# VH-VL binders against ADP-ribosylation factor GTPase-activating protein AGD1 (AGD1): the designs that were tried, part 3

Target 1, 225 residues: ADP-ribosylation factor GTPase-activating protein AGD1 (AGD1), of Arabidopsis thaliana (Mouse-ear cress) (q9fit8r1to225)
Amino acid sequence: MHFAKLDDSPMFRQQMQSMEESAELLRLRCLRFYKGCRKYTEGLGEGYDADIGFVNALESFGGGHNDPVCVAFGGPVMTKFTIALREIGTYKEVLRSQVEHMLSDRLLQFVNGDVHEVKEARKRFDKATITYDQAREKYLSLRKSTRLDVAATIEEDLHSARTTFEQARFHLVSALSNAESKKRFEFLEAVSGTMDAHLRFFKQGYELLHQMEPFINQVLAYAHQ

## First folded at step 3 (VH-VL)

Design r26 (from r21 with heavy chain N52Y N54K; framework fv_recaticimab)
Fold by ESMFold2-Fast, scan of step 3:
Structure r26 (fold): chain C 225 residues (1-225), chain A 120 residues (1-120), chain B 112 residues (1-112)
Amino acid sequence: as target 1 above (225 residues)
Amino acid sequence: QVQLVQSGAEVKKPGASVKVSCKASGYTFTGYYMHWVRQAPGQGLEWMGYIYPKSGGTKYHQNFKDRVTMTRDTSISTAYMELSRLRSDDTAVYYCARDYGYSYGYFDYWGQGTTVTVSS
Amino acid sequence: DIVMSQSPSSLSASVGDRVTITCKSSQSVLYSSNNKNYLAWYQQKPGKSPKLLIYWASTRESGVPDRFSGSGSGTDFTLTISSLQPEDFATYYCQQYYSTPTFGQGTKLEIK
């Protein structure tokens, strides 16, 4: 769409209606995606709780209770593993928070801000169009016999209505242009940011476990014997 | 009162160009969009495009966009429509017509028409 | 483009008759936001330019006799002449302006 080249024409009005319909479809799809993101972050939260439960259960095989069973299953070494697993759980909570900020908060802003502003600009434009049409009809019905003071009032009303129409048209075009630019880049940035957050999560987890590799190998070698 | 007066009939050979004028009077020329509509013999009306005299901005129908040029001269309240690379099926009466308002797309005043005949 | 179809292509009538011409658009020309039908009717006499009769489907242009009336909405429109006069024998065109302007093929009204 080339807004700088647009003017008020039959094609312009049809395109505006099509754009409003497209904006509504986008709003509904973004709302659906937002609900999916909320469910995903809830799942991450449940995962964190499950991880803590797993680690707590594993601690029953660690040191500190003078229990022969705990001593038999590695005591101090098991403590190192439980600390590492708790840290991984913490990384999952960080991931959940980052996903919530990058997707849910931004999508909700987009749905409430950009799309709603376009709808409001459209309503103002429609109202201004009706007012201008009515003022135009009155002006075109003027006769030579019409009183000069009445004719002057009608002419002033036409000028005012046209000015309001021009302003509403410009505002609608501006709102549509801004919304389109914003939705494309903001949505892509949010999705990309989410993928980056996952990359960092797995990298941190990998590096922590990699540092534990000598202890893992030591325990495996001992257990194999 | 309001009048749109067009230039006289033209006879052209295939491949030539024709430029039709439309002189407006009785209203503020720059206040209204001016459209061009043609009618082939025994056929219906076909919209070609418009010009907004205040800015010189134009919009052409896709069928004509590579061959039509619409211009205006505000000092003499005259609009022009030039159609190039004429074909025999361009034989028609060409009308200028004033838009009813800003750019509604229906026409309250029409020129008398200019007959353009394209023959070899 | 929106395609406009008129019927009949021609009809014969006598002075005093009630005449009805119909026009159909390939898609709705009703704009829901302002509840207006973007449809006009024109009269054209042989060798003359078209004259605007009706706009917004049912609004008569200034100076048009009240025997002319327009009706319809969406895709189906009608032009009615309640009591035909000698000067009414002409070709009538409907036109949509919801999108880029397009015209019906015309209805020729002939004397019997």
Scores: ipSAE 0.000, ipTM 0.444, lowest interface PAE 16.8, mean pLDDT 81

Design r27 (from r20 with heavy chain G31D; framework fv_recaticimab)
Fold by ESMFold2-Fast, scan of step 3:
Structure r27 (fold): chain C 225 residues (1-225), chain A 120 residues (1-120), chain B 112 residues (1-112)
Amino acid sequence: as target 1 above (225 residues)
Amino acid sequence: QVQLVQSGAEVKKPGASVKVSCKASGYTFTDYYMHWVRQAPGQGLEWMGYINPNSGGTKYHQNFKDRVTMTRDTSISTAYMELSRLRSDDTAVYYCARDWGYSYGYFDYWGQGTTVTVSS
Amino acid sequence: DIVMSQSPSSLSASVGDRVTITCKSSQSVLYSSNNKNYLAWYQQKPGKSPKLLIYWASTRESGVPDRFSGSGSGTDFTLTISSLQPEDFATYYCQQYYSTPTFGQGTKLEIK
C-alpha cells in the first residue's frame, strides 16, 4: 500500500521539470521581447524630443507677435501648424507611455516575478519533501525485532508525511498551471492593448491633420502665386 | 535519458585508498538515493551503503563502516565512494546504483562499473 | 543480514525453453503491514552492469519483455522465462530490500 503510492514519485518529478523548463523558455522569450520593447520606447521618446525641436525651430523662424517674417509667411496659419505639430508630439508621448506601462513593464514583471501563490506552494512542497524523506528513511530502517508500538508510530508518521507531501505536490502543480494561464491571458491582453494604443495614436493624428487640410491647401496655393 | 557514468579503472597497493565517482544525468540528482554495490571476480553482488544526495545522509554496511565514506557534489550531480585501507580482497567491480527514494530499495539504473584491483 | 540462496547455480537451456530460477531467503521478506514482498530480480550479462527485471516479487520493470515473470511470497520466490530467447543467456540475481540489501549468489543461464 505505502510503496505502491510512492512508485508515482519519479513521474511527478519529470512533470515538474517539464513545467520548469517551459517557464524558463517563456522567461527567455520575455527577456528578448522586453529588449525590443525597450528600444522601441526609447525611439518613441527620441521622436518626441525631435518633434519638440522641430516645433521650436518653426516658432523661432516666425519670430514674435507682429514679426514681419511671421506676417509675411502666413501668420495665423503658421501658428495653427505649430499647434498641430505640438499636439502630434503629445500623442507620441502618450503612445510611448502606454507601450511602456501596458507592455514593457508587464514583460519585466513576467521575467522577475513569481506569483505569490507559486512561491508559497514551492516553500510548502520543499518542507513536505524533507519531512517525507526523513520519515521514509526511518520507516525503511525498521527491523522485524522492532517493538510493535514503535513500528506502528513510525508507520503512522510515514503515512502522515506522505499525505502532506501529496497535498503539497498537488497544490504546487495547481499553482503552476494557474500561473501559466494567468500569464498567457495577461500577455495577450497587454499586446492587444498596445495595438489598440497604436490604432488610437494614428487615428488621432490622422483626424488632426485631416482637419488641417484646408489650411495646408491654402498655404500651398498662396506659395504658388 | 538516465545515465550513471563512473570513473575509470584503478590499480592500488594494499593500504592505499581509492575514490570512485558516479556522475548522474537525465534526472534530478537529489530526488533519488545512490547506493554502492561491489562484485568480486566471479562472485555475486555485495551492498556497501547509500547516500541520500538531498541531505548528504549516509548508511554503510557493517563490513565497510570503518573504511568507507560516501559523499556527493550536487553542483555537478556526482556521487563519490572512497574506500580506505585497501586489502587484496577488495579487488572488485564497484557499481553505483539508483534507488528512486527509498533508503533500502530496488535499483532501477546502474553505472557501468569501476574495476579496482588491489595488488602488491 | 538476510541470506539469499539461489538454485540452481547454473543451468543449460535452448531457445524456446521454459526456464525457472528459484530464490530462498533465510527469513520472510513479506511485510505484513502492506502485504508486499521486498524482492527484486536482476539480469547481468558478462562485462555489463545488472539490469532490473522484477520488483515487489512480481512487478515487471518498464521495457522488460512479458516472457519474464516473478512469483512467490515470504521466503520462496521464482523467476520464470516462459520462452527463452538468445538475448536471455545471462546470470540472474535475486535481491531482498526488506532490510540491508543482500543478493543471491546468482544463477548462470547457459546455451544448451
Scores: ipSAE 0.000, ipTM 0.392, lowest interface PAE 17.9, mean pLDDT 80

Design r28 (from r12 with heavy chain G31D N54R; framework fv_recaticimab)
Fold by ESMFold2-Fast, scan of step 3:
Structure r28 (fold): chain C 225 residues (1-225), chain A 120 residues (1-120), chain B 112 residues (1-112)
Amino acid sequence: as target 1 above (225 residues)
Amino acid sequence: QVQLVQSGAEVKKPGASVKVSCKASGYTFTDYYMHWVRQAPGQGLEWMGYINPRSGGTKYHQNFKDRVTMTRDTSISTAYMELSRLRSDDTAVYYCARDRGYSYGYFDYWGQGTTVTVSS
Amino acid sequence: DIVMSQSPSSLSASVGDRVTITCKSSQSVLYSSNNKNYLAWYQQKPGKSPKLLIYWASTRESGVPDRFSGSGSGTDFTLTISSLQPEDFATYYCQQYYSTPTFGQGTKLEIK
């Protein structure tokens, strides 16, 4: 039987530290992304407010203006422009809402690293470490004159404690690896969803203005004469 | 960059107590047992005991069991060794020494030593 | 306690010499279950802390020069310095950690 394993403690501690540092780095990156998205959605909200201000100004201009140049094409033209701009503003608000909802409680839960399995595995590992340490202390107290039955029990206890420690170590490493994989997936999903939301925003805006292109050209042709 | 830095020299009268500190840096303090070893002038090395910094558990050599107390403060990565009822033959350099890991029993890093002189 | 006995108590040698120091334990420090000898060697220079040289009887500590080697098993152990350098003049201690740690009395290596 082999009870002492010289490589285990310092190498395992270094590997655990490395994995915990890697998990913390991933958590910080996700948190940084979350904060950046919050700032971006705040900017989109301010932009929406500015869009409403612009639309209101245009409506005011079109509704009360008596200048002959403006009256000739003021009413219907101004109405079409204000409706289009108001719709574009609405598309921007939809984009804001979609980006905001992608930063749901789920992403925040992964940022907090509060996975039940990881927490439980850590508790088991800590308990197994204490038990192993105690068994090793008893083993070091063994003397050549120690009763054979007592020595045998201490050696068996050390072996059992070491086995339990190794199993707890494996489970903790496995739980950390699984949690890390899930966080990476959530981050990529959030990014992909955000890009898809932008694609739809620009596509809708383009389609609206593209349909109006003949009208815009007609108005520009008249104004340019 | 493992370093063990001990407190300064002490001069004590017989019957007094001395408390020596050992501040660890460059590694995780709770992952390695800390031992105390002394050396009388011109003599060899004598093991006194150890402390498990994680649990606070201690083991003392029979010769010191009734006079020595080993403690630690994990918040400042510092181990302490207090020896009471000092005698002139307790005059020695006292070292803290790091176990290679969990109670292997050999020492990879040593403090610089603290000279304790017991004189009337 | 396991008693550690070193020989010689002192030894005079010249730079370039091959030096051998022996250590004997009163009880075997070989643990049959893992086939390891619980024995270490330290170097101590005047006014300085001991420095680990060898552990597990024959494993050289990182940073220790190749000229230092350990051998032996059970109760009889040897530290060898293959080509003595000026910085090697020091006192050498063996230590067992099979049970409660105990040290040999030391071997003082002096200039001849």
Scores: ipSAE 0.000, ipTM 0.398, lowest interface PAE 20.8, mean pLDDT 79

Design r29 (from r21 with heavy chain Y33W; framework fv_recaticimab)
Fold by ESMFold2-Fast, scan of step 3:
Structure r29 (fold): chain C 225 residues (1-225), chain A 120 residues (1-120), chain B 112 residues (1-112)
Amino acid sequence: as target 1 above (225 residues)
Amino acid sequence: QVQLVQSGAEVKKPGASVKVSCKASGYTFTGYWMHWVRQAPGQGLEWMGYINPNSGGTKYHQNFKDRVTMTRDTSISTAYMELSRLRSDDTAVYYCARDYGYSYGYFDYWGQGTTVTVSS
Amino acid sequence: DIVMSQSPSSLSASVGDRVTITCKSSQSVLYSSNNKNYLAWYQQKPGKSPKLLIYWASTRESGVPDRFSGSGSGTDFTLTISSLQPEDFATYYCQQYYSTPTFGQGTKLEIK
């Protein structure tokens, strides 16, 4: 929501309430997204631990007794499989780290930081509104019998209060507009960065496993026989 | 003493334009917004729009935005409202009214009104 | 636009009577940040311009007799004239200024 012309907006109060409602909904959605990302990152960490367990079990099997099956398809082939699986685990850890870093350094800081500036602008606006209203009421209470010097002071106070009100109004609208635009940009960047990280992870994993395809087929052929 | 003095009655044919003036005195003209409100015979009050005399900025009600133009001349403290392509249902008394500006709302002083009659 | 509805459309009363006029808005005109109701009342006599009586729902304009009082909050408002005088026979309008200004249809106060 943008104001095309601040000083000529008849819907200022209604638009302010709508902007604040939209800002609060956006904050809640960002918080829910953040919590979902934290859960996903936690799951990636648990997955890495499971991968280590699997690799360790496989290494233990390959290092056992000298039997015909282990000799035939263990040793060098088994070593290649365990190295590849450990490398894939490393790729998963890199993915987890990248996702967590984006959340810690960008999205969470944005959610917390920009709310403060809007709140401060709001407080300044509320104070300026009260001052302007009071100055106007004093001006309207002027009587024909009011001393000229007193009347002049009240008129000057009204002009000063109006200028302060206009500045505070402009500041508040600008703060709300900037906060909304910045939140949208940071959110899209975080999502896009996360997708790029996944793309890189799958490409690295694919390349490694593709190179292993001949060995996988060899083991499968043996098992089928 | 705040006073808003409007131009005299107008009789127009359908399709014509009318321009009503409102001369302000007794206060700083550029310090207050000027609104225009009309009232058809036997009917209630209808807000048309406003002008900020300081900036020249205007805001019009949806019903009038394609036919109304509000202007002002700060050298003579006068606001103007021009309504074009007049219809018979534009027959009304047109008022100018003062607001303290920027947080526009209620109208503390009103002009005496200008009767505009649209008839063939 | 916020729609303003007044009741009654007209009423007859005698000098000295207490009269009440009600005004309802289609949505709240209470602004939570300053806790003010953006509602005004006007008096209009035949052939004359409207005159501001009350603003902020209950604040009486300078020079308006204290027999006029406004009350209410949010969507329901009342204008009360406690002891009707001959000069009070007129049409009364409520107006919201929470958004684009809109007026009630008016209440005509007539002599019985």
Scores: ipSAE 0.000, ipTM 0.454, lowest interface PAE 15.4, mean pLDDT 80

Design r30 (from r12 with heavy chain Y33R R100E; framework fv_recaticimab)
Fold by ESMFold2-Fast, scan of step 3:
Structure r30 (fold): chain C 225 residues (1-225), chain A 120 residues (1-120), chain B 112 residues (1-112)
Amino acid sequence: as target 1 above (225 residues)
Amino acid sequence: QVQLVQSGAEVKKPGASVKVSCKASGYTFTGYRMHWVRQAPGQGLEWMGYINPNSGGTKYHQNFKDRVTMTRDTSISTAYMELSRLRSDDTAVYYCARDEGYSYGYFDYWGQGTTVTVSS
Amino acid sequence: DIVMSQSPSSLSASVGDRVTITCKSSQSVLYSSNNKNYLAWYQQKPGKSPKLLIYWASTRESGVPDRFSGSGSGTDFTLTISSLQPEDFATYYCQQYYSTPTFGQGTKLEIK
């Protein structure tokens, strides 16, 4: 990032091309990952719906605490099981929401914002380079026989083209540097956050079921008589 | 005034590593890139890579990327080139050479060369 | 990599002769944005390191005699020695620095 050292050279051009190719590859990989995240969150949503369906079916079978069928099937213990299963379902929906926020929403923002800006900055730089090269060529073709008003116009065009080129170069370098700095940390943060969300989900699920262990054992002991 | 002085000749067996040094004097060491170029007996010049002594950043030719490591010590103005897993076809004179940073570089000063012989 | 081809591979000449060595690149080493050719020429004597003669295709390095001159643009380059001296018998290499550096195969200049 030394602007004073970013002279116009083949090495600079090749380095920028490599960085732009890396940025485009990153964009495509983020889009593919985004699609995978959407499929995963869709699956989590289906899991939540299945859990609710199962709990509703179990409750419907029992009718309620005072129903003869419910009483015959353990009453209060059965109620504790249905409450626990319903809670697990809500934990899945919380996980789904967290994964969607941490992966899909953030990655899509990065792809559409920061990475896209590199592509736009490159287009502006390419245009400015062509314009500057053309203006410079015209200026270098000036001879003493060239009309003074025509020469003045060519000089002004060169000045304008150079200014535009310098601005476009600055913006492209800034965009590439910003994308490079963010690319690894953004992705790693999103993935790590997702792992933390799963850890919390499984911990909450485990703690809930562990509290149910005495009731599970009670029912199992009764069933084996 | 500008001088690049390299370490002495080495004889190695296949599979060994060699580390060549290049001590710079007469200029600001961190102001110029240092390249490594080798020459097999009776053959032409082959570029291996460079190090930027200021940043420590390196660029290696694809043919050497998995076996070469270039480092420097700014406190003694010395650059190093280590080539591992030596083969008999690595027998060559190894040169360090300085450039001012124009694209990939042309070389205004060269070390005297270090002969590395790889034989069983 | 850009391939550099030199011709001839060797030549014999006498002191006082005009000598030309040609170098051809597989692709242009002219950078349009600064209109510079990223090409250098080196002289190497037996048992010695290469010595820079010419850079930017035609710019003579400090201390290099006027009899050495470089010319050409794009893909075709020439090194000329206008009046050969005894100390000029050596091998000459062209080098591009437009991309990762590559050298020509060398031209050995020998006494006739």
Scores: ipSAE 0.000, ipTM 0.443, lowest interface PAE 14.3, mean pLDDT 81

Design r31 (from r12 with heavy chain R100E; framework fv_recaticimab)
Fold by ESMFold2-Fast, scan of step 3:
Structure r31 (fold): chain C 225 residues (1-225), chain A 120 residues (1-120), chain B 112 residues (1-112)
Amino acid sequence: as target 1 above (225 residues)
Amino acid sequence: QVQLVQSGAEVKKPGASVKVSCKASGYTFTGYYMHWVRQAPGQGLEWMGYINPNSGGTKYHQNFKDRVTMTRDTSISTAYMELSRLRSDDTAVYYCARDEGYSYGYFDYWGQGTTVTVSS
Amino acid sequence: DIVMSQSPSSLSASVGDRVTITCKSSQSVLYSSNNKNYLAWYQQKPGKSPKLLIYWASTRESGVPDRFSGSGSGTDFTLTISSLQPEDFATYYCQQYYSTPTFGQGTKLEIK
């Protein structure tokens, strides 16, 4: 483990290991979720293609606006239905694009991006570790023959280096925690945004068909006459 | 000379809270973690948690995390341990003990202990 | 938590005797990166605070008599008193600090 090199303490290593294990679990879950999103957006794309195919088949049946068969078998009704299907297909494509960019793409970013603050905190921790190690080595080399004022300076330097090392440790842990929180909020935003995209999709589809409801009811009443 | 001097004995009723103090002298208070360890009558030692006097950061043992609060006042080099919702089995001698850092966890200096008796 | 088991629970000995106390951890307390055993030994006299005797399994604390020595690695540790003195009758505790600190149940040294 990378953090084991930066700190010879098992307690700090266990804390870093726990964070690293949590990050790896998150990565695996995000990849699994990403695969599900890809399958979903592929399904939406196939649905759009199917809508276009259905519309084309319907137009082919009617033979166009001038075809007597189309006129006899409700050409104007078929035309309205065709227009509605094309628009619903467009709404599906918009939804597909939104799910892809707001959720799928974001999931790939969640695991692979390093936060600047974390990189800076690691650099500071590395430097503090080296300084502390050097101060410890000087302290361990002290002999009873070492002049008292020199020994006092070395002891003071060791204490200062230890304090700086502890502050760097705390800052690194804090930076990692803040990065985790930022990922959590971005994840929630991505999921919520995707839910809102679905709401807009169903609302648009409903509104389109709702505007046609009087016409649909008139045609049904005529057909059941 | 390093010294850790704790507050005096306390007698509490079940459900009450107790706050024990530990005043440090003879060293830089913020340079060393302070741990709390308790010992029930005739029993062994039980670790409760620690505080980093520099940052105020704490870590509590799972058995105490819902009832213990560790704080410090750097202006008077004093650490505090407050245990709430006391039970009769919280009757023990409570010690503060100095550690070089949270990465270590062995204790080179101990307070004299504070006896906390919980009885109705 | 790492569980610490001490043996024996009590021991009767005479002044001048060689005494050994053992401590076993439920998992290794040897940290491979620095090759140190995160194990300490304490002495506690009745009514007094524990006193650090040994840390890093075998390093004697300053001011501790040379008759006290620690040995062992990984999961099995021993505290030895080479020639017991009257002031050594006390309870002895081992403690690991590889993770969240835990203590052994203690070994009481009593006069034979």
Scores: ipSAE 0.000, ipTM 0.424, lowest interface PAE 17.3, mean pLDDT 80

Design r32 (from r12 with heavy chain G101W; framework fv_recaticimab)
Fold by ESMFold2-Fast, scan of step 3:
Structure r32 (fold): chain C 225 residues (1-225), chain A 120 residues (1-120), chain B 112 residues (1-112)
Amino acid sequence: as target 1 above (225 residues)
Amino acid sequence: QVQLVQSGAEVKKPGASVKVSCKASGYTFTGYYMHWVRQAPGQGLEWMGYINPNSGGTKYHQNFKDRVTMTRDTSISTAYMELSRLRSDDTAVYYCARDRWYSYGYFDYWGQGTTVTVSS
Amino acid sequence: DIVMSQSPSSLSASVGDRVTITCKSSQSVLYSSNNKNYLAWYQQKPGKSPKLLIYWASTRESGVPDRFSGSGSGTDFTLTISSLQPEDFATYYCQQYYSTPTFGQGTKLEIK
């Protein structure tokens, strides 16, 4: 329980340290994953170029009716096949762009991410700690001879400083927790989005080729005569 | 394995400044406050101040407020304590010490100490 | 500042003896909100850095032999060594961290 942990200063400090170490480990692992994503998108790009090369070569058989070789080797059907393969190529390029944008760009932002809210909460906590310590020293310096009105003011200042300190401590823990949760959800969303992009890619490719199945079968049947 | 390694001994003339370093290893440097404590020959321990290595925030003892500056470099896990306008009574061994609590606390690891001698 | 006073300033003892060192603070170092005494004890050998022995007045630091114990509350504290060993001859310091840290003047434990 958060409140119980905040009531014990050693546990609070250990919790902060643990959260910082977890955040740094997550950052380093995301950097490693970013490098893997860059390699993957580069591979997709090279694959796309190879696919286009294949389609361009096949188009030499899909030319107009003025080429006897194209006519003899199924020019009109070859044209349908090259159009389909080129369209599949565009699906691959869309996938590459989506992976690059959704995952690689987000991971790079995550690695270089702004922990500004945590830094600001820490500054506030440090200031509140110093103020509280100073107020406690004033309170401890009170003597029996100290004027009653002065003593009352010092005691009021101590209570105010303690309240500010406890509030700043609570805000720091909240900032650390919120930063970790936000990064975790952003990461999961980016990965899930990438998986969805793959699902759409394979579905589109399947549907296109499924529509062509009758033409594929027709050509195969003709070839087996 | 926690270790605090301080810079070597210094001999200074009155009026000069000295900057002592304390390099931390074996733990997360920004996770613990670093305090500076000195000890004059044959005397007891005297607290000088602290730095929060994470924020750079400092607090100095009133006796040193106008002469001491504490800084840190997180890229090399090193804390620094600079004392200016040195007097003969600043001759002491200067220690860095890690605070296990938060802000004011108790010191679980200490540097080996840096001897600063101020003489004419 | 809270002034820390140790007694005695020096003590001579033999191996096997029970030794007590006292520490008094000019103001209470007991914080009522958490019921903790903001007091620590250190051991220092000649030419060496201080070593943490006890914190929170009575909690023994990991690795410190069980012959070392701390007691007391508020303004009066005691460090006890139940059976002196040769390696225990050193200077002992109390320290408060209730406010800006201050140390006692030290108690030198010498061979009799």
Scores: ipSAE 0.000, ipTM 0.414, lowest interface PAE 20.1, mean pLDDT 80

